VH-VL binders against b1a7s3r263to410. Designs and how they scored, part 26

Target 1, 148 residues: b1a7s3r263to410
Amino acid sequence: VTIVYDTMHYSTQKMAHEIAEGIMAEGYDVEMFFLHEDERSEIVKSILDSKAIAIGAPTINDEPYPSIGDLMYYLKGLRFERTGIKRKAVTFGSMGGKGGTPASLGKDLGEYGFDVVDTCEVYYVPDEEENKACFKLGQKLVEEAKKI

## First folded at step 5 (VH-VL)

Design s89 (framework fv_dargistotug)
Fold by ESMFold2-Fast, scan of step 5:
Structure s89 (fold): chain C 148 residues (1-148), chain A 120 residues (1-120), chain B 106 residues (1-106)
Amino acid sequence: as target 1 above (148 residues)
Amino acid sequence: QVQLVQSGSELKKPGASVKVSCKASGYTFTDYYMNWVRQAPGQGLEWMGRINPSGGRTKYAQGFTGRFVFSLDTSVSTAYLQISSLKAEDTAVYYCARGYYHSGEYFDYWGQGTLVTVSS
Amino acid sequence: DIQLTQSPSFLSASVGDRVTITCRASQGISSYLAWYQQKPGKAPKLLIYYASTLQSGVPSRFSGSGSGTEFTLTISSLQPEDFATYYCQQLNSYYTFGGGTKVEIK
């Protein structure tokens, strides 16, 4: 299972770690990539080798963080809709204003050939209940991936 | 309450054009794909393609390139299907259907259908 | 292009009967299959998605099963309002529909 995220502060990173804990609780291994630090070629290779992905980004100035836009543009070019394998996906992110980034990313991933099983968005820093929701999101992702 | 309301039936001559509308209400128009499905008299369902209301990107099925054009007016939550150079074999009921992108994009709500008859 | 073959194309059954309709895909589609009901003169209605998930408001007598290339729709106790044509649809590579199964209730 591949997790890719970016964050300016630590909120989206916190969500990524909770999702990873949920995946591992179901007995699966997870590869996690921080888009600001990690090479795009390694991220893409991990995604191609995975049945399930989680993509996370904060909303800044009511827009998605720019590095995620770059990744999404690259994923669009890979034409996953032609592969015959419908990978499972979830999207997640934190917001400080209007929000909507996880839903927007989810719709785009669906168009790129992924089966988006759920999304999760939190206001600034996830509280205890929102952390629990992220953990459950990870569990749901691998439950759905088993059906591939 | 989600509704998709289509325009009324059309009777056209070969070579004419037709534009069918599908007005959505009860949900955020840009959050769901809009699909078009054709059904010729006495025949089964045939997927024609879809449009993404967020960016306007289209995907046409193999048999529906050229004469068929999907478009949108997001200000009034309406999708359109235009067919040019009409032929007798275009006689069919045309449906719009909302695609929910979770679990493979199933079509959870459908318009009532628009009958297009092409005859001379 | 993924082809779906439905069988039978026509079925006549009595009220209370158990009815099974089969849908076979030309290649593996995992669980990405939906079932629709279409009554004469009306738009199709979603019954089941993701092979076995019943849509809200659909009677529990309808059920779906299968994965990969072979799927079934079962109506456990046929009712008069179930007179309709039933279609399967694959969701794995865009969308194609099966040829339909017309169910006539005696």
Scores: ipSAE 0.007, ipTM 0.583, lowest interface PAE 11.7, mean pLDDT 82

Design s9 (framework fv_ponezumab)
Fold by ESMFold2-Fast, scan of step 5:
Structure s9 (fold): chain C 148 residues (1-148), chain A 117 residues (1-117), chain B 112 residues (1-112)
Amino acid sequence: as target 1 above (148 residues)
Amino acid sequence: QVQLVQSGAEVKKPGASVKVSCKASGYTFTDYYIHWVRQAPGQGLEWMGRINPSGGRTKYAPRLQDRVTMTRDTSTSTVYMELSSLRSEDTAVYYCARDWGSYFDYWGQGTTVTVSS
Amino acid sequence: DVVMTQSPLSLPVTLGQPASISCKSSQSLVYSDGNTYLNWFQQRPGQSPRRLIYKVSNRDSGVPDRFSGSGSGTDFTLKISRVEAEDVGVYYCMQGTHWPYTFGQGTRLEIK
């Protein structure tokens, strides 16, 4: 399972951590990428080798974070609908205002050939209940991926 | 709570290899990247490379790529930096630093490596 | 590689007076995400570097408000409004926008 995220602050990173914990609790390996630290080509290679992905980003000016936009454009070009498997996906992110990035990313991933299981958005910093929701999101992603 | 503890000083001969460790505690090891930065006596800071403990992916400074290897052991929350074919110019204090988005928020105490014949 | 140039390299300052350090990059440090990854570090003699400022102007927890960072694009400044004896050390700017990450050559601050 591949988790990819980007963020202006640590909020989305906390969500990624909890999602990873949920995945690992089900006995699966996780490879986690922070877009600022990793090359797009390495991230894409990990996604191609995975049956499930989680993509996270905050919302800026009611749009996805620019680095995530670049990744999404690259993923669109890869034509995942032609690979013979339909990978499971979840999207997540934090916001301080209007938000909407996880839902927007989920819609795009669905168009690119992924089966989007769920999305999760948190206002500012996740509290304990929101951390539990992220953990459960990771478990749900794995349960759905077992159906592939 | 967050702490990066490095291995002790090393004295090596030219041509040898050195392996420095950096043990992390007080946070989830796989949530942060670890970078290595060195400082020759009386000189400035030089970035050497980094590792993502989640998956073990590395990225090295081009001038060191042929001689440096970074690895990690998730069971002990430890990152290793190995530098081969040592030269006198490699005499330096080697630091590990925790990073997430170029923050470099916590640093190890440093490991002095002396290369002399 | 992106070259980071600091000025001055040696900064003798009278206690209680202001100090200013310039940092110039050979390329724009604005990343594709709109952030500028320019950081300032302080290194006291015999100690590990300590981050003072990240992303141009954000002070780290525990850093006195007498330290401030400013700038954009390729030109950045670290200011100390009123130098204290404990500020003696070497100050480095660092860019994290382009690989490999690079540091300025350092500015040695000394009390006159």
Scores: ipSAE 0.030, ipTM 0.662, lowest interface PAE 7.7, mean pLDDT 81

Design s90 (framework fv_oberotatug)
Fold by ESMFold2-Fast, scan of step 5:
Structure s90 (fold): chain C 148 residues (1-148), chain A 120 residues (1-120), chain B 107 residues (1-107)
Amino acid sequence: as target 1 above (148 residues)
Amino acid sequence: EVQLVESGGGLVKPGGSLRLSCAASGFTFSDAWMSWVRQAPGKGLEWVGRIKSKTDGGTTDYAAPVQGRFTISRDDSKNTLYLQMNSLKTEDTAVYYCARHYGSLYFDYWGQGTLVTVSS
Amino acid sequence: DVQMTQSPSSLSASVGDRVTITCRASQSISKYLSWYQQRPGKAPNLLIYAASSLQSGVPSRFSGSGSGTDFTLTISTLQPEDFATYYCQQSYHTPYTFGQGTKVEIK
């Protein structure tokens, strides 16, 4: 399972960590990538080799973080809808105010050929209950991916 | 236009109590997290506490100097935020501002402030 | 608690000057940093959020930069209405904390 996230908000990184713990609790390996530090070629390669992905992004001025937009452009170009296999996906992120980035990313991933099984958006810094929800999101992603 | 209007400030003696109100308009108050921030005369800004929207649990958090003495509450039907101040000390003398959270991490709009003076 | 330290505590400047104010956090706060302006007798006004994002309605002469522990607010060409006190604020950890303020005064 591949988790890719970017963070201006510490919250999105905390969510990524909890999702990873949920995936690992189900006995699956996780590759986690931070868009500011990791090479795009490795991220794309990991996604191509994965049956399930989780993409996380903060909302800045009601816009997705620019690095996430760049990644999404490449995912669209890969034409996953041509493969005949629908990879599972979840999207997540933290926001203030209206937000909507996880839902927007989920819609786009659906159009790019992914089966988006859930999205999760947290206002502010996730509390203990919201951390548990992220953990369960990781477990749900793995259970859905088993159906491929 | 977003407006926040504080009221209820005044002169109280040490050990006394005072209740501040903040009337909100121009936005959906029930969706917003709200904070109180104070400023002692001639000094800097100090965060007092916050209250989350009911959708996000309606919980409160406080800075250490006021914990156990101050209580933040809200009445969404009246678009009003409250600060109940008990066991007031001279160091609580300040202008008290209510502030709206936006983008979760900052205060995008502030009220004009209301002065609380704690003195014998 | 995260301690926020501004430098300088005050400065004197003339209209047209470039003014730089710095803010240092005692521990990393990523980009969870906002700048506020307070004119004498008035409430604070948000200038910059997320370290570098300009609030709508704020003049473009204001800009912010930095991440982690070191942050800067710049006013490229000081105007008469910019003589005020400026505060940085972190929101990465509760309690939220402000710097002590930087007063920009007429030279």
Scores: ipSAE 0.006, ipTM 0.524, lowest interface PAE 13.4, mean pLDDT 81

Design s91 (framework fv_oberotatug)
Fold by ESMFold2-Fast, scan of step 5:
Structure s91 (fold): chain C 148 residues (1-148), chain A 120 residues (1-120), chain B 107 residues (1-107)
Amino acid sequence: as target 1 above (148 residues)
Amino acid sequence: EVQLVESGGGLVKPGGSLRLSCAASGFTFSYAWMSWVRQAPGKGLEWVGRIKSKTDGGTTDYAAPVQGRFTISRDDSKNTLYLQMNSLKTEDTAVYYCARHYGSWYFDYWGQGTLVTVSS
Amino acid sequence: DVQMTQSPSSLSASVGDRVTITCRASQSISKYLSWYQQRPGKAPNLLIYAASSLQSGVPSRFSGSGSGTDFTLTISTLQPEDFATYYCQQSYHTPYTFGQGTKVEIK
């Protein structure tokens, strides 16, 4: 399972870690990438080798978020619609007002050939219940990936 | 415990320069967007400018009254935010607060403020 | 720039009163509005974000509502520590702009 995320603050990163814990609790390995630190070629290779992915992004209101946009454009170019495998995906992110980024990313991933299982968006800092929801999201992703 | 502590304020003459610092602790400073907000004596709050995290490009934005005169920077290795103020005017006299963004939109923690007085 | 106008600029109230402060934006800002409290000689503190969400640690007597251009902060039962100046702030457009403030003072 591959998790890729970027963040304007630590909240989306906290969500990524909770999702990873949920995945690992089911006995699966997770490879996690932080977009501004990790090479795109390594991220894409990980995704190609995975049955399931989780993509995280913060909601921004004043500027395009280039790193997430660049990754999504690259994933579109890989033409997953033409493979024999329909990989599972979830999207996640935090918002400080106008939301919708996880839902928008999920829609795009669906068009790129992924089976989008769920999305998760939290206000600012996830509370204990929202942390539990992220953990369960990771478990759900793995449960769905077993069906491939 | 999140703490922001400003320093570097003082008395300067019109046309002078001053550099403010904001020491951050209790959170991962490198992930946070930071702003400076000022308040002239007896007046309301005025946003001065912001700096994005390095992950989000590290770019800066400024309010029109300070554009071209003030520069915001950060040193993530020292958990410190800076405001370099040049060509100071009497209208810049204010308490200057550093503030942490949560996301891009609101200021969830503020420093105690540091007074800058610009007078002859 | 988005102009933020608060009403009233000041008000006198007694402990136990319901206090309502309004904030109007010169153009639509969706729900990108926050409310801050500033006590004399102190830094501002965040009360409400995203127009209606209560910041952790803030008493439940504070509430916010509104979207677009018209917003309201309500203090349901004023307490002695609530005598302060309140500011709204929009973050939908740069530059970020604050209202002029509403001073809540003892009657």
Scores: ipSAE 0.005, ipTM 0.525, lowest interface PAE 12.8, mean pLDDT 81

Design s92 (framework fv_oberotatug)
Fold by ESMFold2-Fast, scan of step 5:
Structure s92 (fold): chain C 148 residues (1-148), chain A 120 residues (1-120), chain B 107 residues (1-107)
Amino acid sequence: as target 1 above (148 residues)
Amino acid sequence: EVQLVESGGGLVKPGGSLRLSCAASGFTFSYAWMSWVRQAPGKGLEWVGRIKSKTDGGTTDYAAPVQGRFTISRDDSKNTLYLQMNSLKTEDTAVYYCARGYGSLYFDYWGQGTLVTVSS
Amino acid sequence: DVQMTQSPSSLSASVGDRVTITCRASQSISYYLSWYQQRPGKAPNLLIYAASSLQSGVPSRFSGSGSGTDFTLTISTLQPEDFATYYCQQSYHTPYTFGQGTKVEIK
């Protein structure tokens, strides 16, 4: 399983780590990538090898974070719909306004050949119940991936 | 763990027919895309065709040299892949391999191959 | 159909040598390129997929690179078991097509 995220105030990072804990609780390994630190080629390679992915970003000016947009454009070019493997995906993110980034990313991933099973969005910093929701999102992603 | 075992090869005359089988074990066969790949004696690999999993539509695709003559099918209840070869030609002489696809991305497991010789 | 051309068709090498094989596609295939090894009398084995991803269980001396139309397979330090024929294969377009093969022979 591959998790890729970018963040503002590190709120989306907290969500990413909770999702990873949920995945690991089910006995699966996680590769986690932070777009500001990790090389795109490594991220793409990990995604190509994965049956499930989680992509996260905050919403800024009613748009996805620019680094995530660049990654999404690259993923579109890989034509995952041609592989025939319908990889499972979840999207997540934090917001300070209207939000909507997880939903927008989910629609795009669906067009790129992914089966988007759920999403998670929180206001600013996730509280304890929102952290539990992220944990469960990770468990759900793994449960759905087993059906491939 | 994962095994693919081909059978059904042999000597056949031009214009004849032959059916190859590939017995699969060690994985959930019904979810796998399967292909046949052949290799003429002393020559390179040539893709024959593929069949998608039922969940992905169960459709087949063939290379031009065999289109209309060969048919790929599967029996998921028996974990078996088939290649029905009709109107055989001498240029169909080859070792036929069964290969498991990870979708259309790559072939990760191959059988040992079964030799088909088309000769008078 | 996408034509795959390998270079060279054969080469002679010694144990310990660095071996490089190239593969060219007649049109862009993005990263949908795999490399297979076939030892004499055996079925092919997957070495590299998605142009540069090493298959689990394959020694790290094997590496792949490239995208689009030009691809390379490198064996950094040739071992006795590496004397074999190597094939590139595209899966971006049907029909899937293989290169003609590169035979790596003992010098």
Scores: ipSAE 0.006, ipTM 0.557, lowest interface PAE 12.3, mean pLDDT 82

Design s93 (framework fv_oberotatug)
Fold by ESMFold2-Fast, scan of step 5:
Structure s93 (fold): chain C 148 residues (1-148), chain A 120 residues (1-120), chain B 107 residues (1-107)
Amino acid sequence: as target 1 above (148 residues)
Amino acid sequence: EVQLVESGGGLVKPGGSLRLSCAASGFTFSYAWMSWVRQAPGKGLEWVGRIKSKYDGGTTDYAAPVQGRFTISRDDSKNTLYLQMNSLKTEDTAVYYCARHYGSLYFDYWGQGTLVTVSS
Amino acid sequence: DVQMTQSPSSLSASVGDRVTITCRASQSISKYLSWYQQRPGKAPNLLIYAASSLQSGVPSRFSGSGSGTDFTLTISTLQPEDFATYYCQQSYHTPYTFGQGTKVEIK
């Protein structure tokens, strides 16, 4: 499973780590990428080798963080709908005002050939209950990926 | 500019009740999570409880010492946060601050505080 | 509950000194730690959030570091307005908890 995220204040990073813990609790390996520092080609290679992905981004000015937008445009070009499998996906992120980035990213991933199973958004930083929700999101992603 | 103004503090006897208000301005109150934090005279800061925005379910959480006695509520049409304090104890004597959650769930803006004295 | 312990509880310093204050959590809180300054008779003011991020408008002489259970607030060159009480606070678990405070006094 491949997790890709970006963040300015570690909120989305905390969500990414909780999702990873949920995935690993089900006995699966996780490859995690911090988009700001990792090469896009390595991220894409990981996604191509995975049955499931999780993409996370904070909302800035009611828009996705620019680096995530760049990745999404690249993924659109890969035409995943032409493959023999429909990869499972979840999207997640934090917001400081008006949200919608995880839902918007999920819609786009669905159009790019992914089976988006859920999205998760938290206000600012996830609390203990929201951390548990992220953990469960990781478990749900794996449960859905087993069906491929 | 962001402003938080507490009111309603005063002297009350043990077992009594008191309701604090926090008038907010300078930001979209309905989107914000809000907390109450108190400070007993000469002591440190103690979190009392929080209320989430209506968009996040409007749920409340409380610290153990006040659970069951205090209730936090909000009126988004009036940009006002409330703290209903029942069954007051001398240990509840403190300056009560309302505080706004902002990014990373930290408190970026605080009111001036209102003093609550519970004395027999 | 997560217990936050600060050290020292108080310290004496002179203008121009480098001051460090430590905060320890009873269990891991990742980077969910903030530092507040409280001047006598005033409400607390946010200095640092997410363990190391400086709040807008706060002087660069303030810095934070740490993760997990051990955190430090540093004031590189103490100024007259920095004589105050400093509190750490975790937001990883509810209830949110504060350290007992560290009072920075004039020598």
Scores: ipSAE 0.006, ipTM 0.516, lowest interface PAE 12.6, mean pLDDT 81

Design s94 (framework fv_oberotatug)
Fold by ESMFold2-Fast, scan of step 5:
Structure s94 (fold): chain C 148 residues (1-148), chain A 120 residues (1-120), chain B 107 residues (1-107)
Amino acid sequence: as target 1 above (148 residues)
Amino acid sequence: EVQLVESGGGLVKPGGSLRLSCAASGFTFSYAWMSWVRQAPGKGLEWVGRIKSKTDGGTTDYAAPVQGRFTISRDDSKNTLYLQMNSLKTEDTAVYYCARHYGSLYFDYWGQGTLVTVSS
Amino acid sequence: DVQMTQSPSSLSASVGDRVTITCRASQSISKYLSWYQQRPGKAPNLLIYYASSLQSGVPSRFSGSGSGTDFTLTISTLQPEDFATYYCQQSYHTPYTFGQGTKVEIK
């Protein structure tokens, strides 16, 4: 399972770690990539080797965070819709106002050949209940991936 | 493969109206943001406006020169994008392209264009 | 509105030449800049997105660089099919805006 995220604020990082804990609680390995620091080619390679992915980004200026947009374009180029394997995906992110990035990313991933099982968006910093929802999102991703 | 085909262009008099269509195939149209871009004869590209997917709110945005005169709409059941042009001016003479957004960031596919000529 | 200005408006070149086109934004657009190629009588084609990312299927002789307000498109070794008009476009702010275009003509 591969988790890729970027964050301008701490909140999306918190969500990513909660999702990872949910995945690990089910006994699966997780590779996590922080887009500010990790090389794009390494991220793509990890995704190619995974049955499930989670992609996270905050919403800024009514648009996805720039680095996530760039990653999504590389994923489209891989033409997963032609591989015959429908990998599972979830999207997540934090917002300060309007929001919508996780839903938008989910639609794009669906076009690229992923089976998007859920999306999650929280206002700024997740509270305890929202953190629990992120943990459960990770568990759900793994349960759906077992069906492949 | 992604295909966009515009139609509905032609000759119209100043003050007239015209409706352009763009038939889309090869992708899940309902998820895509779509734009209209025009190009006057011998001139550069000019963005006209966009429409977001229904899931992203289905809202429209327009360039100032066409605001209040042009309306963008979509029919997801027919995989078709529309541009309703009212109160046409000679300055609206151009080839009109429909273009698919890739996310909210750029245009990855364009139609062949349809010519609209506004003259007396 | 963000104004996009290209330099030069036109240039003459020979096959095998290195060609450089620049694009300047009136305010910072981060890396939200794309380059398009338009051959006579054809629709535009995407070459470069997010300032420096090469679109799949586009020859490696094309490259892009820059961030903020100043951007460059380079064609390392001009080929006959590269004689066309090139446009930059920003997508950081609405309305989306294009440069005026740079026509690459045969010498």
Scores: ipSAE 0.009, ipTM 0.506, lowest interface PAE 14.3, mean pLDDT 81

Design s95 (framework fv_oberotatug)
Fold by ESMFold2-Fast, scan of step 5:
Structure s95 (fold): chain C 148 residues (1-148), chain A 120 residues (1-120), chain B 107 residues (1-107)
Amino acid sequence: as target 1 above (148 residues)
Amino acid sequence: EVQLVESGGGLVKPGGSLRLSCAASGFTFSYAWMSWVRQAPGKGLEWVGRIKSKTDGGTTDYAAPVQGRFTISRDDSKNTLYLQMNSLKTEDTAVYYCARHYGSLYFDYWGQGTLVTVSS
Amino acid sequence: DVQMTQSPSSLSASVGDRVTITCRASQSISKYLSWYQQRPGKAPNLLIYAASSLQSGVPSRFSGSGSGTDFTLTISTLQPEDFATYYCQQYYHTPYTFGQGTKVEIK
């Protein structure tokens, strides 16, 4: 399972961490990439080897963070919609204003050939209940991936 | 800012034991894969071993020369990486560096190193 | 184990020179290769990762190329601070292995 995220504050990183704990609670390994620094080719390689992915990003000026946009454009070019297998996906992120980035990313991933099982968006800093929701999101991702 | 600070080096006799520590700051240590790399005086770099993050299983891997003698561990509550060295040999004399992996990949940050001298 | 061999083991150069260091892997490692610089008495510093990607903060005179088994590090215009030892490293398979190092000395 591959988790890819970017963040301006620790909120999206904290969500990524909770999702990873949920995945591990089900006995699966996680590769995590911080998009601000990680090479796109390495991230894509990990995604190609994974049955499930989680993509996280904050919203900037009502748009996805530029690094996430660049990754998404690359994934579109790979044309996963033409493969015989639909990889499972979830999207997540924190918002400070309008929000909507996880939903937009989920829509795009669906068009690129992924089976998007859920999305999660948190207002600012996740509270204890929202942390538990992120943990369960990771468990749900693995549960759905087992069906492949 | 990422910082890695090694400590615990010193003089030890052959057959002895020594524990090195690496204090990490400026990043989420619990998510990082960490390695130990050593360098004998006047020689090149040699990878010693790595430990994966808890989320990636927390497993360890070692280079053949240290397998069975050295143990890598971590305490995420203290942001600290450890190298337990047992049955030390004179050929283990080296500066020991801790290094952070970028994800599961290359070493993007290194500590300053700590010298271990194994001599009678 | 993947064996990494650097060439040359040492070279003498003058400020302003173009310096080329090669690294060869005993089997294909794709682009899973990094280059590190070590100044005397200092810890290694990452220069290049993924064979050709320049690490943030590293001067543009450094460049890397290659894939598979043959890799090159180039310093286009050698500066005084570049007199150091350079190491390649594969991270394709454990055990991770380094080249023996190339010492760049003042001519």
Scores: ipSAE 0.000, ipTM 0.511, lowest interface PAE 16.1, mean pLDDT 81

Design s96 (framework fv_oberotatug)
Fold by ESMFold2-Fast, scan of step 5:
Structure s96 (fold): chain C 148 residues (1-148), chain A 120 residues (1-120), chain B 107 residues (1-107)
Amino acid sequence: as target 1 above (148 residues)
Amino acid sequence: EVQLVESGGGLVKPGGSLRLSCAASGFTFSYAWMSWVRQAPGKGLEWVGRIKSKTDGGTTKYAAPVQGRFTISRDDSKNTLYLQMNSLKTEDTAVYYCARHYGSLYFDYWGQGTLVTVSS
Amino acid sequence: DVQMTQSPSSLSASVGDRVTITCRASQSISKYLSWYQQRPGKAPNLLIYAASSLQSGVPSRFSGSGSGTDFTLTISTLQPEDFATYYCQQSYHTPYTFGQGTKVEIK
């Protein structure tokens, strides 16, 4: 399972950590990439070797996130719909006012050939219940990936 | 309460080595990215390098002036960050701070600093 | 590497003054910019993160603005404890880079 995220607000990184713990609790390996500092080729290689991915980004209300945009464009170009395997995906992120980034990313991934299982968005910093929800999201992603 | 305490600074000759330590408390150290930042006497702040948490791959990055000479490591069982400095040069003279990352956003807590003087 | 340039390098001000410090990045860094205060003999202290978010415990007279390449730190009503050096810092790309600093001195 591959987790890729970018964060302007630390809460998205915390969500990524909880999702990773949920995946590992089910006995699966996770590779985690901090998007704007990790090489795109390594991220894509990890995704190609995975049956499931999780992509996270904070709410983007006015500013472009070049790293997320670049990754999404690259994923579109890989034509996953032609591989014969419909990889499972979840999207996640935090918001301080306006929301919708995880839902928007999920829609795009669906168009790129992924089976988007769920999305998760939290307000500011995840509380203990929201951390548990992220953990369960990771477990759900693995459960769905087993069906491939 | 978050606390970072550096130690290991001192006087060393050019070409020598020193190891700095940063003892962390008041937070879950194993989840935190950590950096070293230095400040030469009367000069500004200069990032030295960082180490990611194990969950994020535990990888290190360094500023060009120290690449190949300095190594950052961590011991999560002891809540301690290290900076191994080899082949020291006079331009490495500075106060060295350890700093906690809040993700890749900012350094929210800094230690008091430890002085390293490289002089003949 | 992303170069961070602050203006001015130093300024003289009186208690009660409005102080503005600017920071320019050599390339777009979105909102991955923080401002730090350093008092003489002390470690830096975080004031502002994500260009405009006030760190918990920092007085409301401090504010930040900007995105992309141009950023501003404002102190609306300077207090005696505000005489210090201020640094901007980008975290968008490694190596993380700081501005050269702005000294705010007593007139």
Scores: ipSAE 0.007, ipTM 0.571, lowest interface PAE 10.5, mean pLDDT 81

